# VHH binders against o75319: the designs that were tried, part 260

Target 1, 181 residues: o75319
Amino acid sequence: GNHIPERWKDYLPVGQRMPGTRFIAFKVPLQKSFEKKLAPEECFSPLDLFNKIREQNEELGLIIDLTYTQRYYKPEDLPETVPYLKIFTVGHQVPDDETIFKFKHAVNGFLKENKDNDKLIGVHCTHGLNRTGYLICRYLIDVEGVRPDDAIELFNRCRGHCLERQNYIEDLQNGPIRKNW

## First folded at step 17 (VHH; framework vhh_h_nbbcii10_fgla)

Design z100
Fold by OpenDDE, second read of step 18:
Structure z100 (fold): chain B 181 residues (1-181), chain A 125 residues (1-125)
Amino acid sequence: as target 1 above (181 residues)
Amino acid sequence: QVQLVESGGGLVQPGGSLRLSCAASGFTFSYDRSYALGWFRQAPGQGLEAVAAISGSGGSTYYADSVKGRFTISRDNSKNTLYLQMNSLRAEDTAVYYCAAKYPWLDSPSEYDYWGQGTLVTVSS
């Protein structure tokens, strides 16, 4: 259905680019059918996403959608020039190795093909916080060699909200490095 | 898991037309715009040749020089099917035609990660 995700209104629509990276996190944009249930100032559509990114003088080069549903918006709502990748990711659970692997390879592929520009990798789940933050931090830790606490702090600061799930935080801080290939 | 099944091959006379289909399962065209799809062919005694490719968004296409102007690659999202329209067929187009898919999260030694079983196209008078 078209019910608004729980607590969706509580989170900032779009974060800031993470310095030293190509990542930007945001909450899930909602297609037009959801607007009936929102005040005008609460609306955040795919179009609004791109407008907000533009206001930051940035450009999206890839969108990674981590939601476990397809009801929020359609890829057709996005510009054809921006690749869209769906990685179905279950909420509240630490992503499995396959999911982590898919995310890492998608990011690496993008970076390889986009060395000549500064386009961003937009990542979102429902709230653009826990699943999104975990996978971004997991990448920074495993691939870029960033200290776990530094990765978490950087994400939290740029997203404007802190990771909430203790199991995600614990895994990032104390969990094993995942194989990159 | 991703599966690709080709169909539409057969015997056709030179100058004739044929449309190949590739039914894809395990992913949805409309929701995965980061993939690439392609057609390949292998003629008797020859190596594998790239024929045509299309991006997930549909905005980019590629054709081998040997088929430019004669072949058209397309997709139908509603049917999750890739097509190869082949016009003005020549004897040298005789080959087994394969459908293939590439995803950014897969690291395969081959350019494409998934392959169909192929469908035979024979162009002969």
Scores: ipSAE 0.021, ipTM 0.360, lowest interface PAE 6.1, mean pLDDT 90
Fold by ESMFold2-Fast, scan of step 17:
Structure z100 (fold): chain B 181 residues (1-181), chain A 125 residues (1-125)
Amino acid sequence: as target 1 above (181 residues)
Amino acid sequence: QVQLVESGGGLVQPGGSLRLSCAASGFTFSYDRSYALGWFRQAPGQGLEAVAAISGSGGSTYYADSVKGRFTISRDNSKNTLYLQMNSLRAEDTAVYYCAAKYPWLDSPSEYDYWGQGTLVTVSS
């Protein structure tokens, strides 16, 4: 199947780099087989992703895919020079501690290996909003010491859409810091 | 017409076990391996919570932290049925349990295409 994700067209394809960080968020790219269901201006393939990031004068060094499926695009659709990491997450619920830990370690590892460049960590779920925004903000709060409201505001502004899940927002503002070692 | 029908709910004591079943019609697990199947629950006055999910072709499973180690999701393609084995039940597990199907697999409860009518599980002394 070539089913377009529900409400996928409602969201901007790619946000802006989050200033002071290496993060950029986007919605799931759709491989070429989906384009028969899309107008030209609605297309957002893996190639379109890289073109849009280059238009911002940025470069991807890692993609973290938070979707539970590989039906939307294949890792082989990405340049061989860009690492791809799959972290299977189910939407609607706050990601569990194991998922948060895996995300933090992937980010920390990338930053350690990329000290001498300015390449970005691209993060996406289906819409590039709730799971994506939660994990990025959770990293900024727990690892970088950013105030929760500041992290959320930064993500919302740069993504161009506000986090929608109240349980995610509540956990970020009032939940425990996840100290993962 | 795609239809999902849950069964197996009822009253159980804390620490007890129940097995829920979800019978699928209008598609077959053998032919429609791309369908992903899941269990969701809704406690009185609460929103929907994803409990467990199983992919069609990949054999991947997901469990909410609240049920890991206690619940097991499985499927029987020959019976076209999805199961949820619930062990070590707690009062907090009291909810209406729904099975749901998605094609292609989407990883959000709000993205599921088909839902059953639900079966009530009450965990009480």
Scores: ipSAE 0.000, ipTM 0.155, lowest interface PAE 14.7, mean pLDDT 84

Design z101
Fold by ESMFold2-Fast, scan of step 17:
Structure z101 (fold): chain B 181 residues (1-181), chain A 125 residues (1-125)
Amino acid sequence: as target 1 above (181 residues)
Amino acid sequence: QVQLVESGGGLVQPGGSLRLSCAASGFTFSYDRSYALGWFRQAPGQGLEAVAAISGSGGSTYYADSVKGRFTISRDNSKNTLYLQMNSLRAEDTAVYYCAAKYPWLDSSDEYDYWGQGTLVTVSS
């Protein structure tokens, strides 16, 4: 499948850094083989991702890929200096506790090892919206003590698109805090 | 609650045929027509490749260029089962084959939401 993800063109490629955090969210980059189906201004390759981050005067230190596929791009399409972590998420249901804990542990590990720099944690799923927004907000709520509505508003503003899945929003607002044990 | 279970994989000689089945539970093909279903494969040392897909209504199908004319996707609503009929098999078709289901929810990514555990197909002489 050389198929462009459904609705992928509808979303801004890269959001802005979420102020007060090290997070930046974006939609899935598409390797060069997908460019036949895209106008030049629609292209968003791994190279384009890094160019857009640099245009914001930011630098990526980690990419967390939440998609349940590897067909869109490969880790080898990324600069060798930027760690890549794959956390498979199925997209339908709220991520399970194991997935949430893996995400939290990856973020905590990055922050401990990068306390002397200002590099960002880039997080994406296919659209960089629902799974991405859920896990970032879950981290802010559970680990950093941010109020759920404040976390969601911050993500929506910086991503440039609002979280769409009601079950994700409901879990963030009213669900239990997942203890990191 | 949604579960997909593949069967029918095995060893087959080049030029042979094989039919894969995917039994779905947690939703029904007749009632829950909103699910899109597909077959994906991962060959040794390669990434995941979409092979074939069929819409929830069964009215639209997709095939990768590498399998077009040789493979046929179909669904049997009475058995709640998805099939992939594979004909004229080649060594290049050797892969683990995965059944997948997609909800047409607000996240309209062409990524599939539920996956089976996979079934191995080996094409060799």
Scores: ipSAE 0.014, ipTM 0.210, lowest interface PAE 7.5, mean pLDDT 85

Design z102
Fold by ESMFold2-Fast, scan of step 17:
Structure z102 (fold): chain B 181 residues (1-181), chain A 125 residues (1-125)
Amino acid sequence: as target 1 above (181 residues)
Amino acid sequence: QVQLVESGGGLVQPGGSLRLSCAASGFTFSYDRSYALGWFRQAPGQGLEAVAAISGSGGSTYYADSVKGRFTISRDNSKNTLYLQMNSLRAEDTAVYYCAAKYPWLDSASEYDYWGQGTLVTVSS
């Protein structure tokens, strides 16, 4: 049996676009095999994700999947026109420099290819909160020069939930800027 | 265990056509869309030239100016195979053609990390 991730139901499926950026954060979509364990109002499939993005008058151009598993949904469950990038992150621990650089390179590559449109970079982990919020904020701080507290506040407001992991918050506020690409 | 194996090279007359194939293993085109795929060539005594590329989703293609309008890149996800259809071939298209994969495909700073062995195309009368 497929088990629903712990606390997954506690989080809003999709946040709002982060103003001034191309980022939108959401919790992991769950493929059809999970629907038997969910009420209709709780369902959040890959199709539901794209419907909710469209309801906000936005369009996804890239999905970055930060989960350390492939059990929740398959890339095949996404529209073929939307690029999918998997970056395995273990959770609980601050992502290492290699993971941070992979994320930054993917974002920069997308922005260069999509300068003539307004498509969004969708980022998720299991809850779309800690790993997701860390990497988005790390990008804003290191690449765009945003102040750490401003980046965190923007993410929290747009996601609709506050970053929960103190070690992630502390690294964003007081940790070194990762300058090497 | 990513491997790319090219085939379809050979001798062809100027103005002729040829289709190159690249069989991929160690990842699937439909499942693992993190890879960008491309064709490169190296003519005798010249450096490596990018010829054509297709994104991991298949939604974007690139062509070098030297081949635009003559070459077409495509992929068949069911066969896990990349193709290069070469039309109106010229003597200057003579080269070893390489299939290559880039991971992650959206990292504009990264290089192509996976390369096939190459297949020789000779355009000559």
Scores: ipSAE 0.000, ipTM 0.127, lowest interface PAE 18.4, mean pLDDT 84

Design z103
Fold by ESMFold2-Fast, scan of step 17:
Parts: structure tokens; C-alpha cells; sequence
Structure z103 (fold): chain B 181 residues (1-181), chain A 125 residues (1-125)
């Protein structure tokens, strides 16, 4: 039991599936100990996450957690049927090439193992916005050849909130393609 | 009530040095918590940038690439004070510097829990 992340209540819990991809973005779920500090309509537990995904007629096949902490919820709070991957990613900074490679490797591995289904890759950081949006867009640009502005617009529309960090946006638009990592 | 008060800002020539201090009141720096203390800055016409952070134990530090090797963050728990030693200052270091306290550190895109009022550092000939 700790404090609610700053501005966490300001963001929509779960976005929509990004059309043409297997990605869906959301803010960090908060375990039961945080609910004492939240109104019923503000709660977003791991259970709430899966209920909201199901309400969209979607199914999660993988969760990638980009937070630099383990305090918000435990992997044990997730269904046993859904793999969980932790990639410790520092906020405020453009993710380094090693982090970008780990993310790409995880996504590519999931897609190869899930060719026969339509399950989603759920990606989150604290707000499901800057680190999350950066890594999803970086994947779309570098691996799928999507134009940077199109990737960013697609993410913003489906998440329901725009990428906020100018350094992230600038790296996506003008930075090098990370193909040689 | 929790309060952070910055001091030590001012005018300095390029290549010079300056030490910022942040005095905390209303809470004690604790080794048993990952309560992080850090410095942020906002340059003219730019967004807020994380500069440096130090963990509650003092055992781990973070530095922005732009300041690595030039700036050193430290804490004195007996004085309840955070420091930023700034060496080899450049024109691009000109900014308002803010002291902040957050638990846990480097985990969130959110703002720190407690902020100071800021202290201006101008690097100019």
C-alpha cells in the first residue's frame, strides 16, 4: 500500500486495439491495497483490466510491464493463462537501444507463437502513454515500416490520449531506425 | 507540512562551478524507504528535464546524459539536505532548478510528490 501515481486518475484505463496490429495500451493496474484511496468508479485492478478487455471482445495473450517498480501489482494477480514480461524502463528518457531490442524481441516472439489466433499484446507503463507509446510506435516504424506520424496518430487515437513528451516524439520522427541491434 | 527549499542559484561564467542545496522540513530522509530525492530543471523555452536523482539509501544515483561526469548529486541525512554539485558549467545548463522528493523514483511519468519553488542558474559571459 503506497500512494496513487501522480495524474494516474487523469487517464482512461484501457485504450482500444490498434487496427492492423496486435497492440492494446493501458495504464498500470493497481492491486487491492490501493483501493482504499480510490472511489469505486476510479478502481482499476488487474481483474478490472481483464473485464474491460473482454468487454471489447478482445483477449490478452501477453502483458508487457514497462514500469521501473514492482509495487503497483504482482504477476500473481494476473490469470495463469496470460504470460507476463517485465522490462524495467526508466521514465522521462528515450529508452536505450537494449530496452528497444528487448521489446522488439518479445513482440516478435509472441507473434511467431500466436500466428493461429488473434490474441493481443497488452503494453503498459504508469500512465500507458509515453514509454508505452514510444515503444509501440518504435516497433511499428522500425519493424513494420509505418511512417512515424502515422504510427503516432494511430497510437494517440486508440489510446485516447496524445503522447506528451517532446523528446520521445522527436526521436520517433527524426531518430535513427534501430535495425542493427 | 512537507517543504523543500532550494538555494545556491545565481550567475556564473562558463566553465565555472556552483553548488545547489535543498533543505527539507516536515519529513526525515530515511534509509528504510526508496524515497528518492532529485533535481529537475527547466531551460528557457524547454520542457522539464530530469537532471539527477539519489535513492533513500544513497546507494544508487541517476544522471541525465547531458550532465554525466560534470554534476554530482549527494545527500546529508544529518542535515536533511540534498546537494547538486555542478562543475564545468555550459550555457545550455541555464535553467530554473527544482528539488523534488518522490517514492518510488524513476518509476513514473508523473510528477514528484513534493517540489521546491525553484532556483535560477544562469551561465553567461
Amino acid sequence: as target 1 above (181 residues)
Amino acid sequence: QVQLVESGGGLVQPGGSLRLSCAASGFTFSYDRSYALGWFRQAPGQGLEAVAAISGSGGSTYYADSVKGRFTISRDNSKNTLYLQMNSLRAEDTAVYYCAAKYPWLDSESEYDYWGQGTLVTVSS
Scores: ipSAE 0.000, ipTM 0.165, lowest interface PAE 11.9, mean pLDDT 84

Design z104
Fold by ESMFold2-Fast, scan of step 17:
Structure z104 (fold): chain B 181 residues (1-181), chain A 125 residues (1-125)
Amino acid sequence: as target 1 above (181 residues)
Amino acid sequence: QVQLVESGGGLVQPGGSLRLSCAASGFTFSYDRSYALGWFRQAPGQGLEAVAAISGSGGSTYYADSVKGRFTISRDNSKNTLYLQMNSLRAEDTAVYYCAAKYPWLDSGSEYDYWGQGTLVTVSS
């Protein structure tokens, strides 16, 4: 059972904070049971995540886990001081309106409660790319009024990898703004 | 436990046909659109290449440009088996063919979570 996700090693562990926002994206951390299958330089545990965020002179205030599984790490592997939110999202498919609104609600709630600090919202799926990039960009477009191509470029630059799923990109560029539901 | 077992590989002449089967155990093929099944191949000295894929409902299929019009992917839910019908075979189709399955609840992003052991297809005279 402790299979490393396909292509997980191909992606940088953590991106950079997206300037003008509170978002930072990363790939899924893997608990210690996975490390037997990884070289030391490939390890990216929950502890490694927080060390890398600190190295950027940043601090996490919330983690949003978009994976459709709980096999990679447990919420208990995270510091007790950092809230953890699970939003189950199916890979390959553009997230549905309910999922999009849950994400927006969580982000808006965090921002309202954290006006007096500069803590970040960490968002991840398996690779920290397609579902993660879609939902962050969807938030920027729908809530903050960012142009779709600008949101995508900002995410790609800060994550260090480009969104790969054409259906996600097409929905961001040409799809409806999710202002109802 | 999920297992996939390929069969039907072998030696065939250029222009010939072959049908690969992939028997699944530990899960059942459903009409649920949220999973995918596919065929991949690896030729000698080459990397892994996606060949064909079919959605859980069977309503959507994908084919690599190199095999469009020659290969047909299908599934039989009653037999819990995935098929690849290969027609007009070329020397360049020589490879080990792998069956793969993805369930969204396993969360591999874009990738397949379960793989068979592979079956060798050799196209030569």
Scores: ipSAE 0.000, ipTM 0.110, lowest interface PAE 16.7, mean pLDDT 83

Design z105
Fold by ESMFold2-Fast, scan of step 17:
Structure z105 (fold): chain B 181 residues (1-181), chain A 125 residues (1-125)
Amino acid sequence: as target 1 above (181 residues)
Amino acid sequence: QVQLVESGGGLVQPGGSLRLSCAASGFTFSYDRSYALGWFRQAPGQGLEAVAAISGSGGSTYYADSVKGRFTISRDNSKNTLYLQMNSLRAEDTAVYYCAAKYPWLDSYSEYDYWGQGTLVTVSS
């Protein structure tokens, strides 16, 4: 159905750009069919996403959708000028190496193609918190050499919500660095 | 791309039995106990009714009071298939039967996310 994801209303729609990076995190936008179940101030459509990013004086250059469903919105609901990448990830468990490598490859490719601009990589799962925060922090730790505690604190501050899943936090702090070939 | 396809419906006489199957494609079933799969039904002109549900491990099941003792839900994760064994069928069981999948591992907060198109079960003499 058109049922609102559980606790979706509890989370801030869009975080702030993570300083020193090209990342911005947000919760899943909901297409117009969901708006009948929402108060006007609770609505967060794909259009609302782009308006809120613009209000921060930022511009999206890529959206990475980490949800395992297509029921919330369709790529067709996004501006044709903004690339959309779907990486199907399961919640609950730490993303596997293949998923981590896909994420890193997409980020690295975007950065190489966008050296001459300051456009952002928008990343979301359902709440824009656990899977989103894990993959962004994993990238910062493995590729950029950021200390795990610093990556997590930066994400938490900029998202406006703290990572909730202890297994994700544990893997970021003590897990192995994943190497791409 | 994620799809659930029901089969096994048809005409059966009162007191008879049918087994419904729900084949999943575009995703893989798991033994994670947090996952839920279920069967719902809708008689013509009536609302949707929950019939039965099963956790990912098969350790927890739910049945509507109207079907307890007559219906059995089961899953085969190796075949990516959900089943509903329906025994002692009654005229009141006549409905379109839908399978649905909820993946609580999908941020643990999602409702049933995937639905089949339905299979008709008619119980009449």
Scores: ipSAE 0.000, ipTM 0.138, lowest interface PAE 16.0, mean pLDDT 83

Design z106
Fold by ESMFold2-Fast, scan of step 17:
Structure z106 (fold): chain B 181 residues (1-181), chain A 125 residues (1-125)
Amino acid sequence: as target 1 above (181 residues)
Amino acid sequence: QVQLVESGGGLVQPGGSLRLSCAASGFTFSYDRSYALGWFRQAPGQGLEAVAAISGSGGSTYYADSVKGRFTISRDNSKNTLYLQMNSLRAEDTAVYYCAAKYPWLDSRDEYDYWGQGTLVTVSS
């Protein structure tokens, strides 16, 4: 089905690089079959994603797809040079420890293998906001030692939209640090 | 753990109105999901019929031709509740009404992964 996700048009396609990190957040790209339901200025295909990243003088080195579906676009819609990682996350629920571990492991592996470049880790869910913001902020808090409110503020500013889910915000501010795996 | 519970069914006279509610538990309706919610019905001796569907708050709606102009589907994400306002009821609307939900990972529009227990609507006398 080529249904546009609810409220998808309400969000900016792609945020800015989060300064001091390798993260950039965006909403889910939609493959060409969705474009019949979109005005030209609303289109955000995988090609459009890479063009917008290039316009910011940035380069993607990894995409982490947090959606619970594969219907929006396929990995083969991406350039061969950019690794793609799928981590299925059910929206609305705080991701479980296994999901958080998988995210941290992927980020750490990318950073270790990309010491000689400045390529970005692109992270998205459907809107590039709640699941995306939670996992990026969780990484910054648990691994980089960033204060929770500073991580949230940085994400909100760079994404151009504020985290909306109160349970995600509460877990980031007051939840346990996941240091032991 | 995921449950959908219908309420509001009952006996009503032809030409009357009823409002069905469907309360969800074990998950929450959310703006960040392309979540589809719908109402289905099954009349005695008949197959399951799609009645109405809605995606998101104030989003796309679908209605079966048999109910178009008489029934209105709506949702309240803050109350985790789906509604079906039924007006100008007819004897042929007599059925068990089910609410159903699907997540965006479902490929087909007709695929629903969670179903309520059903609520009986009888239009008679």
Scores: ipSAE 0.000, ipTM 0.108, lowest interface PAE 17.4, mean pLDDT 82

Design z107
Fold by ESMFold2-Fast, scan of step 17:
Structure z107 (fold): chain B 181 residues (1-181), chain A 125 residues (1-125)
Amino acid sequence: as target 1 above (181 residues)
Amino acid sequence: QVQLVESGGGLVQPGGSLRLSCAASGFTFSYDRSYALGWFRQAPGQGLEAVAAISGSGGSTYYADSVKGRFTISRDNSKNTLYLQMNSLRAEDTAVYYCAAKYPWLDSRGEYDYWGQGTLVTVSS
């Protein structure tokens, strides 16, 4: 269906760039077919996403889609010049090591290829909060050596919403570092 | 279940042109931009050589120095097909050409995951 995701309206569409990183988080954009169920001020299409990022004087170089579905929007709804990566992640569960590995390698590859620009890595799940926040924080902790509490605080502040799932928070604070390579 | 099928190989004279096609199934170019796509070749008695690659979005391309300016990689999302346009062909371009796909496209440490059966290109008089 064309049902609006539960609680989707409760979240800000797009956060702010996380300072010192190339990350920006947002909730899932919804294609035009969903707009009949939304007030004009609630609409957040793929076009709206790019407009809002431009309004922050930022530019997307990559979108990483963490949803377990393709029903919300199609890659064709995005500009052809912006790379799109789908990593299917199940909601409610801490992402497995293989998923963490894929995310880290995608980020590292983007950063290596984009050393001469300041384009952002846009990351989203359904709400742009739990799966999104987990994988961004996991990257900062494991790859960049950021303290868990500092990574979580930075994400929460920039997203404008706090990570909600206790199992995700506990894994970030007390779980093992997932060393890839 | 990703499958890649090459076509368009054959015998061509030096200086001639040839276009290779790679039909993909099990994923769609329009919907699934997570895959990088490329062309590789293997000349008789030689190792595998990367020829050209295109990102999942189509915004980034790579070419081996040996083919730069002569070969063009492109994709047609509506036909789910990858192409290699080969111009100004030389005897050294004689090889079996393979279409390949990699997931995820930014995993720089991974190898290409899916391979076609190959199509032979012979450049000779």
Scores: ipSAE 0.000, ipTM 0.206, lowest interface PAE 13.8, mean pLDDT 85

Design z108
Fold by ESMFold2-Fast, scan of step 17:
Structure z108 (fold): chain B 181 residues (1-181), chain A 125 residues (1-125)
Amino acid sequence: as target 1 above (181 residues)
Amino acid sequence: QVQLVESGGGLVQPGGSLRLSCAASGFTFSYDRSYALGWFRQAPGQGLEAVAAISGSGGSTYYADSVKGRFTISRDNSKNTLYLQMNSLRAEDTAVYYCAAKYPWLDSRAEYDYWGQGTLVTVSS
């Protein structure tokens, strides 16, 4: 369907770059066919995403799409110069180790290949909050050695919305570190 | 230009082992992490199917359910070579095996556009 995702309008389109990292989080862009159901100020297309990133004086080098659907926009709606990685991630449950490892591997690979630039890793799920915030924070904790509460606070502040799922927060604060190769 | 050349195919008995090699040229594993590499096969009268894949850094692997636990994909960046170690071979593993490369590995839109010529693996008594 062409239905707007539940609560999608409740969230800011794009957060700020997370200082000290290459991450920026946003909600799912919606292709032009959805715009008939939106006021002009509510529109957030793939083009709008890149315009908002440029307005922050930033540049995307990778998009990681965590949604469990392909209905909201086509990868072909994105510039050819920006890689698009799809990691199908089921909502509500803490992502499994395979999903966590795929995310970490993609981030590590991007960072190694982009040492000589300052391009960002854009991460989104439907709202750019729970799955997105979990995986970014999990990376910061497990790979960068950031304290869980510091990672969560940084994400919440930069996204402009707080992580909502208690099971995700609990896993980040008290769960095991996932080792990745 | 990217070129892939397979070797190591042949006749083997059920339960046996073979190691396939794929020599890459036109890019280097040591300096170019942007390529994902994989093995595909086509059995007589069947379509092409994915067997195994390894990411540009070598940190992530994929295996088809039919070969998981029996086959191991690996890469040697110093030799610019991709490998497929095939153990506990079965008659149904008989196929032409192709190595393939995809650029950039991080892009789900990218296709495997670079292919080797294929190497025949026959598993029979």
Scores: ipSAE 0.296, ipTM 0.683, lowest interface PAE 3.5, mean pLDDT 90
Fold by OpenDDE, second read of step 18:
Structure z108 (fold): chain B 181 residues (1-181), chain A 125 residues (1-125)
Amino acid sequence: as target 1 above (181 residues)
Amino acid sequence: QVQLVESGGGLVQPGGSLRLSCAASGFTFSYDRSYALGWFRQAPGQGLEAVAAISGSGGSTYYADSVKGRFTISRDNSKNTLYLQMNSLRAEDTAVYYCAAKYPWLDSRAEYDYWGQGTLVTVSS
């Protein structure tokens, strides 16, 4: 159905670019059919996403969708020039090694092919916070060698909300490094 | 998981046309736009040759010099199918044609990771 995700309205639509990275996090945009259930100021569509990104003087080069459903919006709602990748990611639990691997490979592939520009990797789950934050931080820790606390702090500051799930935080701080290639 | 099945090969006279199809399963063109699809061919006694490629977004295409202006690569999202329209066929186009896919979570090297079994195209008078 077209019910609004729980607590979706409580989160900022779009975060800030994470300095020193190509990442930007945002909550899931909702297709037009959801607008009937939202006040005008609460609406956040795929079009609104791109407008907000432009307002930050940025450009999206890739969208990674981590939601575990396809009901929120369609790839057809996005510009054809922007690659879209769906990685079905279960909520509440720490992503498995396969999911982490898929995310890392997607990011690395993008960076390899986009060395000549400064386009961003847009990442979102439902709220653009827990699953999104974990995978971004996991990448920074495992691939870029960033300290876990620094990665978490950077993400939280840029997203405008803090990671909420203790199991995600614990895994990032004390969990094992995952294999990259 | 990912499967590619080619069809449309056969015997055709020089100057003729043929359209190859590649039915893809295991991923959806419309929902997985961060991929690449390509056609390759292997002629008798020759090595594997890249023929054409297309990005998932459709914004980028590649053609080998030998087929530029004659071959067209395209896709139909509704059918999850890749096509190769071959016009003005020549005897040297005779080969087994393969469909291939590169998915974003796979190796980022230039090589493709998923391949069909191929379809034979014979151009002869």
Scores: ipSAE 0.026, ipTM 0.453, lowest interface PAE 4.4, mean pLDDT 91

